# Ledger of designs, part 5: VH-VL binders against Large ribosomal subunit protein bL25 (rplY)

Target 1, 192 residues: Large ribosomal subunit protein bL25 (rplY), of Marinomonas sp. (a6w1c8)
Amino acid sequence: MSLSINAVARTQEGKGASRRLRNEGLVPAVIYGGETAPVSISFKDNELLKAVGTPGFLTGLVEVTVEGKTEQVLVKALQRHPSTGAVMHMDLQRAQADKAITTRVPLSFINAAQSEGVSKQGGRLTVESKLAEVRCLPANLPEVLTVDVIKGQLDQIFHLSDVILPEGVELVSLLKGEDHDQPIARIGKSKR

## First folded at step 13 (VH-VL)

Design A2 (from Z1 with heavy chain D104E S105P)
Fold by ESMFold2, look of step 15:
Structure A2 (fold): chain C 192 residues (1-192), chain A 125 residues (1-125), chain B 107 residues (1-107)
Amino acid sequence: as target 1 above (192 residues)
Amino acid sequence: QVQLVQSGAEVKKPGASVKLSCKASGYTFTKYYINWVRQAPGKGLEWIARINPNSGKTYYNEKFKGRATLTADKSTSTAYMQLSSLRSEDTAVYFCARDTWTYEPSGYPEYFDYWGQGTTVTVSS
Amino acid sequence: DIVMTQSPSSLSASVGDRVTITCKASQDISSYVAWYQQKPGKAPKALIYAASSLQSGVPDRFTGSGSGTDFTLTISSLQPEDFADYFCQQSYETPYTFGGGTKVEIK
């Protein structure tokens, strides 16, 4: 399902203008990147709240419509009020179909309960990283990346190299070499 | 606190080799990578390679692979770079630098937080 | 290799001026950018890491911003000790690469 949201262009920027928008139930944002000039926009707070609660909005491609013009974007930054958690500002990056993007994708660890490490050796899967940063063309952006731990043993550490990668998807950490193959999960002893 | 002290200047002829040293102090030498970067006169910076001092494993910029050799001595907390088959375009100041990356998941920023003072290598015929 | 295009290559400014230096990456590099200051005959000194985080001991007149391909270093009120060369560096993909530098000179 394509994720989409409507926004309104805004001409006034800065601290005072942004504060007034938030007081009126609007959330300021900016769309930047690609070969088009940055656009300052606002979202209706209630519409944005529903959108950010939708799986894939913060980690996948989103269609934003501004005055009838639709663009694909990625959420790159989201500023929340430290006390209330309300979204204060959002940075959106344009995704161009022929240029690679970098973004965070959720990791899904499957089959832990069926592994020997958990089922027969008294282990428990501890997830250390819930996201992995990827590089791919927009069309190749997966909703989720899978780590199959069915063969996991007690005390085993899973690394980025254990992630199942679809065609056209690279892990950014591994672009720096095999010595950047950091751990993402482990099967460790359960408390007794 | 953290300090990287490099060996003295070298003058070489084309075709020779040079071995530069970088002695670390003020931190646990084996916990951080050491990178080597050079700067030709009036030019920008160029990354050469890095070494994990704990394991001795290395990773080279393809441009220098086959000519650069990195080693590390844990007992003296010293990293070394040897550059062979020197050419006049290898004339530069060579820096060692500590990498902030750590193997453990920590949201690492990965940049060079401490640099040695540099070693000037001059290659002339 | 990722090319970091830095501009301007040089600038002249007076004490108290606001100075802005930009780097553009040849591809999206997220926030894997550091900024360094280098004075003549000296090693580079880290100013900013992760595009916008201030290195310990660096005055807060230095700020970094940007993500993706476009990055900026700003000096809000130039001081006499800030006349130096400045370089950006990407750590997204090996080989790590640096911008061509910006020389900030006294006007």
Scores: ipSAE 0.625, ipTM 0.831, lowest interface PAE 1.5, mean pLDDT 88
Fold by OpenDDE, look of step 13:
Structure A2 (fold): chain C 192 residues (1-192), chain A 125 residues (1-125), chain B 107 residues (1-107)
Amino acid sequence: as target 1 above (192 residues)
Amino acid sequence: QVQLVQSGAEVKKPGASVKLSCKASGYTFTKYYINWVRQAPGKGLEWIARINPNSGKTYYNEKFKGRATLTADKSTSTAYMQLSSLRSEDTAVYFCARDTWTYEPSGYPEYFDYWGQGTTVTVSS
Amino acid sequence: DIVMTQSPSSLSASVGDRVTITCKASQDISSYVAWYQQKPGKAPKALIYAASSLQSGVPDRFTGSGSGTDFTLTISSLQPEDFADYFCQQSYETPYTFGGGTKVEIK
């Protein structure tokens, strides 16, 4: 289940054109990737704002409709105004069924309260990473990755290797080797 | 300042072995990977292998089929690469380079921020 | 292995010109791209990392952009010292791989 958003094709490119669009309440973007040439598009800022605020928009597959044609894409880059945080530009990569994609997926930690470290030893779970970068085919892209911390002890550190991976999903960090198994959470006591 | 100083040029015959050195200074040697990259004359760059000087863990390009062996000496802050069964195609400039990877929660992509001056290895009959 | 296709292989330009070099990855590699400059008889020098981050000490006329499969190095105004070879590199997975290089020559 992918999110959907409408866009309009645009013919004018460059910094000046982009500035004009933003002044008109539009956000410039580009769709690229695959065998098809890049397409310059624009979003309505209010619609985009709503979309960006929707879980999964920045991390999952999105259906973009331009002039009646719908494409599946991933948000690969989002430029924001340094002071206001407003979206100024977006890069959208076409998803192809037979090509692996790379994107960040939310982590969900379960059974923390029931863990020995929390329930018996008085610790609490502190999450250091809320997202993990994965490689997979579009069809295998999960909405969330689960980390079961039921066996967690006080002062235990959880790593990327503790993530339950669905079939066909790889963690990008681990593709570089064992030394890249980064910590993602810890059961500990609050600092006094 | 960070410096990587490599050993001098080598001339070898086919079938021989060569051992290159890379002495690091100006930083904590055990905190960064050392990578080895070569460049044949007029050609591009080719990654050979990397080593974690702290743990001794090594990662190799399978292309070299076990001919490359990386080691590190913590006491002298020196990394070594031995390449065996040399062939004419191994003629190249060999570089050591520091990797920016640190075991920290920050997921910054790795790159090679400091390089040695290179060592020319010539393999000829 | 991930293939980095770099273009063009060579180009001629004048001082003050805008220069653009492109690197295309064989798969989606997010922002795991670095750019290097190499002068004759010298080791490569890091320019850009993480696709768009400028290495310390590098002039701001160098700009990296891109994410996913298409990456670009731009020199906004070419200087005499910028005539050199340039290489892209992916750090997405081992083995690390480089583009074929681009020679920037004086016109």
Scores: ipSAE 0.618, ipTM 0.854, lowest interface PAE 0.9, mean pLDDT 93

## First folded at step 15 (VH-VL)

Design C3 (from A1 with heavy chain S106P)
Fold by ESMFold2, look of step 17:
Structure C3 (fold): chain C 192 residues (1-192), chain A 125 residues (1-125), chain B 107 residues (1-107)
Amino acid sequence: as target 1 above (192 residues)
Amino acid sequence: QVQLVQSGAEVKKPGASVKLSCKASGYTFTKYYINWVRQAPGKGLEWIARINPNSGKTYYNEKFKGRATLTADKSTSTAYMQLSSLRSEDTAVYFCARDTWTYDSPGYPEYFDYWGQGTTVTVSS
Amino acid sequence: DIVMTQSPSSLSASVGDRVTITCKASQDISNYVAWYQQKPGKAPKALIYAASSLQSGVPDRFTGSGSGTDFTLTISSLQPEDFADYFCQQSYETPYTFGGGTKVEIK
């Protein structure tokens, strides 16, 4: 069920070295965090292209193998060329089983069509946040978080506190207090 | 452009209270939180509390609960902090700072982009 | 509370030197880090936000990097006006906390 990809270690770093790697069909990346020093790696462009297109690669745990050693990582940053969209660089963070991680998880809004706000009051659900940032141990990382809007009324605003949280999962914004319970969706008057 | 102007220096005896002001200009006062941060002589920075000027809601560092009180006046674009039961360890420069977080831009880490000049509070017997 | 451990506490460098200051968070705080410069008798000034984004009006010799627990502020070519104290700050959870500071002294 876990996604995996192979990488090679690289010794050359910096802007000049990164340009040469990309010209050779390689995408530079860095693995950092945990107990060990950061390591510079590269991915084959064709393998990375397939991986990036796979659901869960950019938002979930990925197993990266470097010189026969496998680590669980999270994709923390992805830089694309502004003109071509090609992946230029990736930042990867090590996930340690006993240390909490912070990452973004997709939100799934369910039951909007069955709500009174949508079905009887002429409303439409507008999603304003497609991801929520969570803190949890790696083993507790959900693939998706659910927001059940079945009780939604016209003009209702849904907030982070409306997200259904599995055991061991916290929303990062709410660690800052109730004033950070930001809106994530609303049922507003439909122009339909 | 954005400016936070704080009230003048204060000298107090232990047990007294002080009320500091922070007048904002150059932006919509009710759109951004105001934080209060202090710096004791030779020490680092310590976050005290924040206020949402629009709603008046406050959030305090537990260390200061019961002694610090934040208020805001929308009509004058001024935030206030009162600190009661002053002790010698409350001697510090007190800063107000604008928080970058808003409901309109919930997608990035907040920080303090504009700071007042600071108000020195000296507590001595 | 999240502890921000900043190092070194002070350093001396010559004009033109590359200077590196680090902060280590006691837990993963993603990119919820800002860096501030404070000159003697003055209020802090924001340099870097979101770990690596440069504040408007700040010279591009200042660079921030890191995510998770390890963060770095780099001054690529130290200038005389860069003599100051530098602080990191986390905004991941309340109470917001600051690093202990780094005094940069120009030799």
Scores: ipSAE 0.635, ipTM 0.839, lowest interface PAE 1.4, mean pLDDT 89
Fold by OpenDDE, fold request of step 17:
Structure C3 (fold): chain C 192 residues (1-192), chain A 125 residues (1-125), chain B 107 residues (1-107)
Amino acid sequence: as target 1 above (192 residues)
Amino acid sequence: QVQLVQSGAEVKKPGASVKLSCKASGYTFTKYYINWVRQAPGKGLEWIARINPNSGKTYYNEKFKGRATLTADKSTSTAYMQLSSLRSEDTAVYFCARDTWTYDSPGYPEYFDYWGQGTTVTVSS
Amino acid sequence: DIVMTQSPSSLSASVGDRVTITCKASQDISNYVAWYQQKPGKAPKALIYAASSLQSGVPDRFTGSGSGTDFTLTISSLQPEDFADYFCQQSYETPYTFGGGTKVEIK
């Protein structure tokens, strides 16, 4: 299942044009990537708000339909108004089935309560990273990556290498070597 | 002020070995990885290897694996690169460079923010 | 290995000109791109990191853009001190690789 949203192609570009769009209740965006030229588009603000509020929209594959043509894309950047939080612009990268993509995927930590560090030693799991960057083909893009902390002891640090990776999914950090294995969570004593 | 100061120019014959040094100052030596990059005359940049000065762990470009050896001396804040079995194609300027990646801030794309001045290695018969 | 195809290999420009250098990665490398400036006989100097972040001390006439496979370094108004070689670099995967370089020469 993929999320879908409609957009309209736009010909006017620049800061002024973008401002005008926003005043009209539209959000400017761009689709780029692949061999085709970038396409400037706009979303209806209300539709985009709903989409952004939908889990997986910002981290998963999205189907964008422009003038009857549907493309799979990833949200790569989202600019928000600093005061209102309103979406001002989005960058969307095309996902091609035969080309690996790089994107961030949510991490899910399971069995924390049952872990030795928590259940017996009085620790608490603190998550330091909620997302992990992965490389995979679009078809292999997971909705979530799981970290099983059942064996966790007090003061134990979990790293990216502890992530359970589905087939075809690689952690970008580890593509540089094991010395880039970063911490993602820790079982520690509760803060007073 | 962060500085990387490299050893002087080297002239070697084919088959010989060369050991270059890179002395770091102005920061905690063990906190940042050191990379070695070379540039042949009129050519681009080529990454050779990386070392974690704290652990001594090294990572090599497969092209240089077996010939390049990285080491680091914590006491002198100096990184070393030894290249053996030298050939004419190894003629280049060799740079050491500090890697911005740190364990405390791993979320940012790393790059080489400070470079040594380079060491010219000439391999000729 | 990831190939960084940089273009053009050389260009001639005048002071005040807008200069654009491109780098294309052989695969999606997100924003793991840095740009360096190198003058003759000198070490490379970092200009841009994370594709679009300006290195401290670098003039704001230098801008980096792009994500995925296509990256661009732009000099909005070329200054006399900007005549140099420029290189892109990917830090997405080891071995780290560089573009072939662009020589910016005076017209």
Scores: ipSAE 0.870, ipTM 0.958, lowest interface PAE 0.4, mean pLDDT 95
Fold by OpenDDE, fold request of step 17:
Structure C3 (fold): chain C 192 residues (1-192), chain A 125 residues (1-125), chain B 107 residues (1-107)
Amino acid sequence: as target 1 above (192 residues)
Amino acid sequence: QVQLVQSGAEVKKPGASVKLSCKASGYTFTKYYINWVRQAPGKGLEWIARINPNSGKTYYNEKFKGRATLTADKSTSTAYMQLSSLRSEDTAVYFCARDTWTYDSPGYPEYFDYWGQGTTVTVSS
Amino acid sequence: DIVMTQSPSSLSASVGDRVTITCKASQDISNYVAWYQQKPGKAPKALIYAASSLQSGVPDRFTGSGSGTDFTLTISSLQPEDFADYFCQQSYETPYTFGGGTKVEIK
């Protein structure tokens, strides 16, 4: 179910080493987390580019194979070249089955067209946040979180608290209290 | 300039109550949450509670639940913390601190960017 | 509650030294970590937020790094005014919790 990608262990570290890798068509990365020491690795840029373009790679569990050893990881950071957009570096966090992870999950808004605010009142759904940060065990990590806006009225604001949470999944923002609820979408009239 | 000015030192007996004040200035008082943190002599920092000055909604560390009460006066831009049933273990410097979290910009991890100067509370028989 | 294990509790260093302080969280808290400096008789002062962002007005010799469970505060070249106590804090969930503190003293 998880996406898979191959990497090669690297021994050389530092800015100079990273530059050399990139010049060779490789992308430096690091795997960290747990009790095991961080591991410096590299990806082929073409393979990584394809992977990054695959839905779920940046938001879901990924299997990384290094020298025959496979680990489940989450993409935690992606550094891109400011002008070309090329991936320059990637941080990967180990996912352990028995330990809760924190990661961002895509939001899906359903029934917008059928909502009162859109269908009858002439409104339009505007999404303000496409991702939500969650805490869960790796096995409970959803591919997407759903927000049902069927009851939405014109000028209604939807919040994180409106997200339908599957079992075992918590919204990080709300772990601080209800006063940390935040808007994620709104039904409003388009400015014409 | 953002400032939090706290009330003066307090000396109390066990079982008594104390009410501390924290006057905010230099920003919109109702826009930012106020946190209370204490530090016992030679020890680390301990979070007590948080208040939304706009709504009055409060959140407490369970350790202090029932003994700590936070309030806020919008008209004077002042936050208050009352601690009842004082014990010797409550002897500490108490700080108020502004929380960086706002409804308009919720995307960043919050922290305490401005602190009061602290109020020393001594509980002794 | 999330436990922030800070180390070392104290260290001795000289002006110009590189100083490293670490905090380990009891669970994955992403980048919800702040670092504070506290001098005797004063309130804590924010140094780093979001694990690696430098607070406005803080010298760039202070750097924060880390994500997940392991976090580090580094002073690249210790200055005389840097002898103080340092604390990490998590803002991942309530109750907010702090590390035990690190006293940086003169060697």
Scores: ipSAE 0.873, ipTM 0.956, lowest interface PAE 0.4, mean pLDDT 95
Fold by ESMFold2, look of step 15:
Structure C3 (fold): chain C 192 residues (1-192), chain A 125 residues (1-125), chain B 107 residues (1-107)
Amino acid sequence: as target 1 above (192 residues)
Amino acid sequence: QVQLVQSGAEVKKPGASVKLSCKASGYTFTKYYINWVRQAPGKGLEWIARINPNSGKTYYNEKFKGRATLTADKSTSTAYMQLSSLRSEDTAVYFCARDTWTYDSPGYPEYFDYWGQGTTVTVSS
Amino acid sequence: DIVMTQSPSSLSASVGDRVTITCKASQDISNYVAWYQQKPGKAPKALIYAASSLQSGVPDRFTGSGSGTDFTLTISSLQPEDFADYFCQQSYETPYTFGGGTKVEIK
């Protein structure tokens, strides 16, 4: 189930053009990648605000319609004003069905309360990474990756290699070798 | 004041071995990986391997497996690379470089932030 | 192995010129790109990491951009000290690979 949003093409670029667009209630963005040249676009501020608040918009595939033509994209970068939090600019990457993509996917840690480390040994799960970066074809992009910690013991550290991977999904950190199997969570002694 | 100081130039015959050193200072040696990269005359850069100085664990470019051996000495803050069965094609400048990745908190794409001055290895008859 | 195709292999420019160097990756590598400057007889020096982040102590006339497969290094106003070789590097997947380099020469 893809999320969708409408955009308009634009020809003006740069700091002055971006300021003028935002004064008109528009947020500048760029679609790049694939076989076609980058396209400069803008979104209506109110529509983008609603979309950004929708689960899956920033982490999944999105359909963007530009002047009646649709493209499947990933949100690759989103710049916010540091004071107001307003979206200043977005970078969007075209997703081609036969080309692998790289994006961040949420981690879900399950069964911590039932583990011996938590239920019997006085531990608490501390999550150190909420996202993991994956490589996969667009059709294989999961909404979430699961880490099952049911067998966790006190003082145990969970790593990227403990993530349950669907077929066709790879963890980018592990493409660099086994010494990049970084910790993502631990069961540690609770403080009072 | 991070500094990587490499050993001096070497001239070798085909079939010989060479052992290059890279002495680190100005930071905690065991916190960062050391990579080895070479550059043949007039050519680009080629990654050889990396070592975790804390554990001694290594990862090699398959092209160099069996000929390159990386070690590290924590007590002297020195990394080493030995290259065996030298050929004329191994004539190059060999660099050591510090990797920005750390095991406990890798927060961004890694790169090589500090490099040694390079060691020239010449393999000729 | 990920191939980094760097263009151009050389260029001639004058002081004050705007210079653009590109790298194309053979696969999506997100922002796992660094750019290095190398002067004759010297080690490479990091300029840009994570595709667009400026290394400490590097002048802001150097700008990196791109994500996915297409990456650009731009020097907004070339200075005499900028005549050098430039390399991109990917750190997405081992073996780490470098672009073929771009020699920036005085016209």
Scores: ipSAE 0.666, ipTM 0.855, lowest interface PAE 1.3, mean pLDDT 89

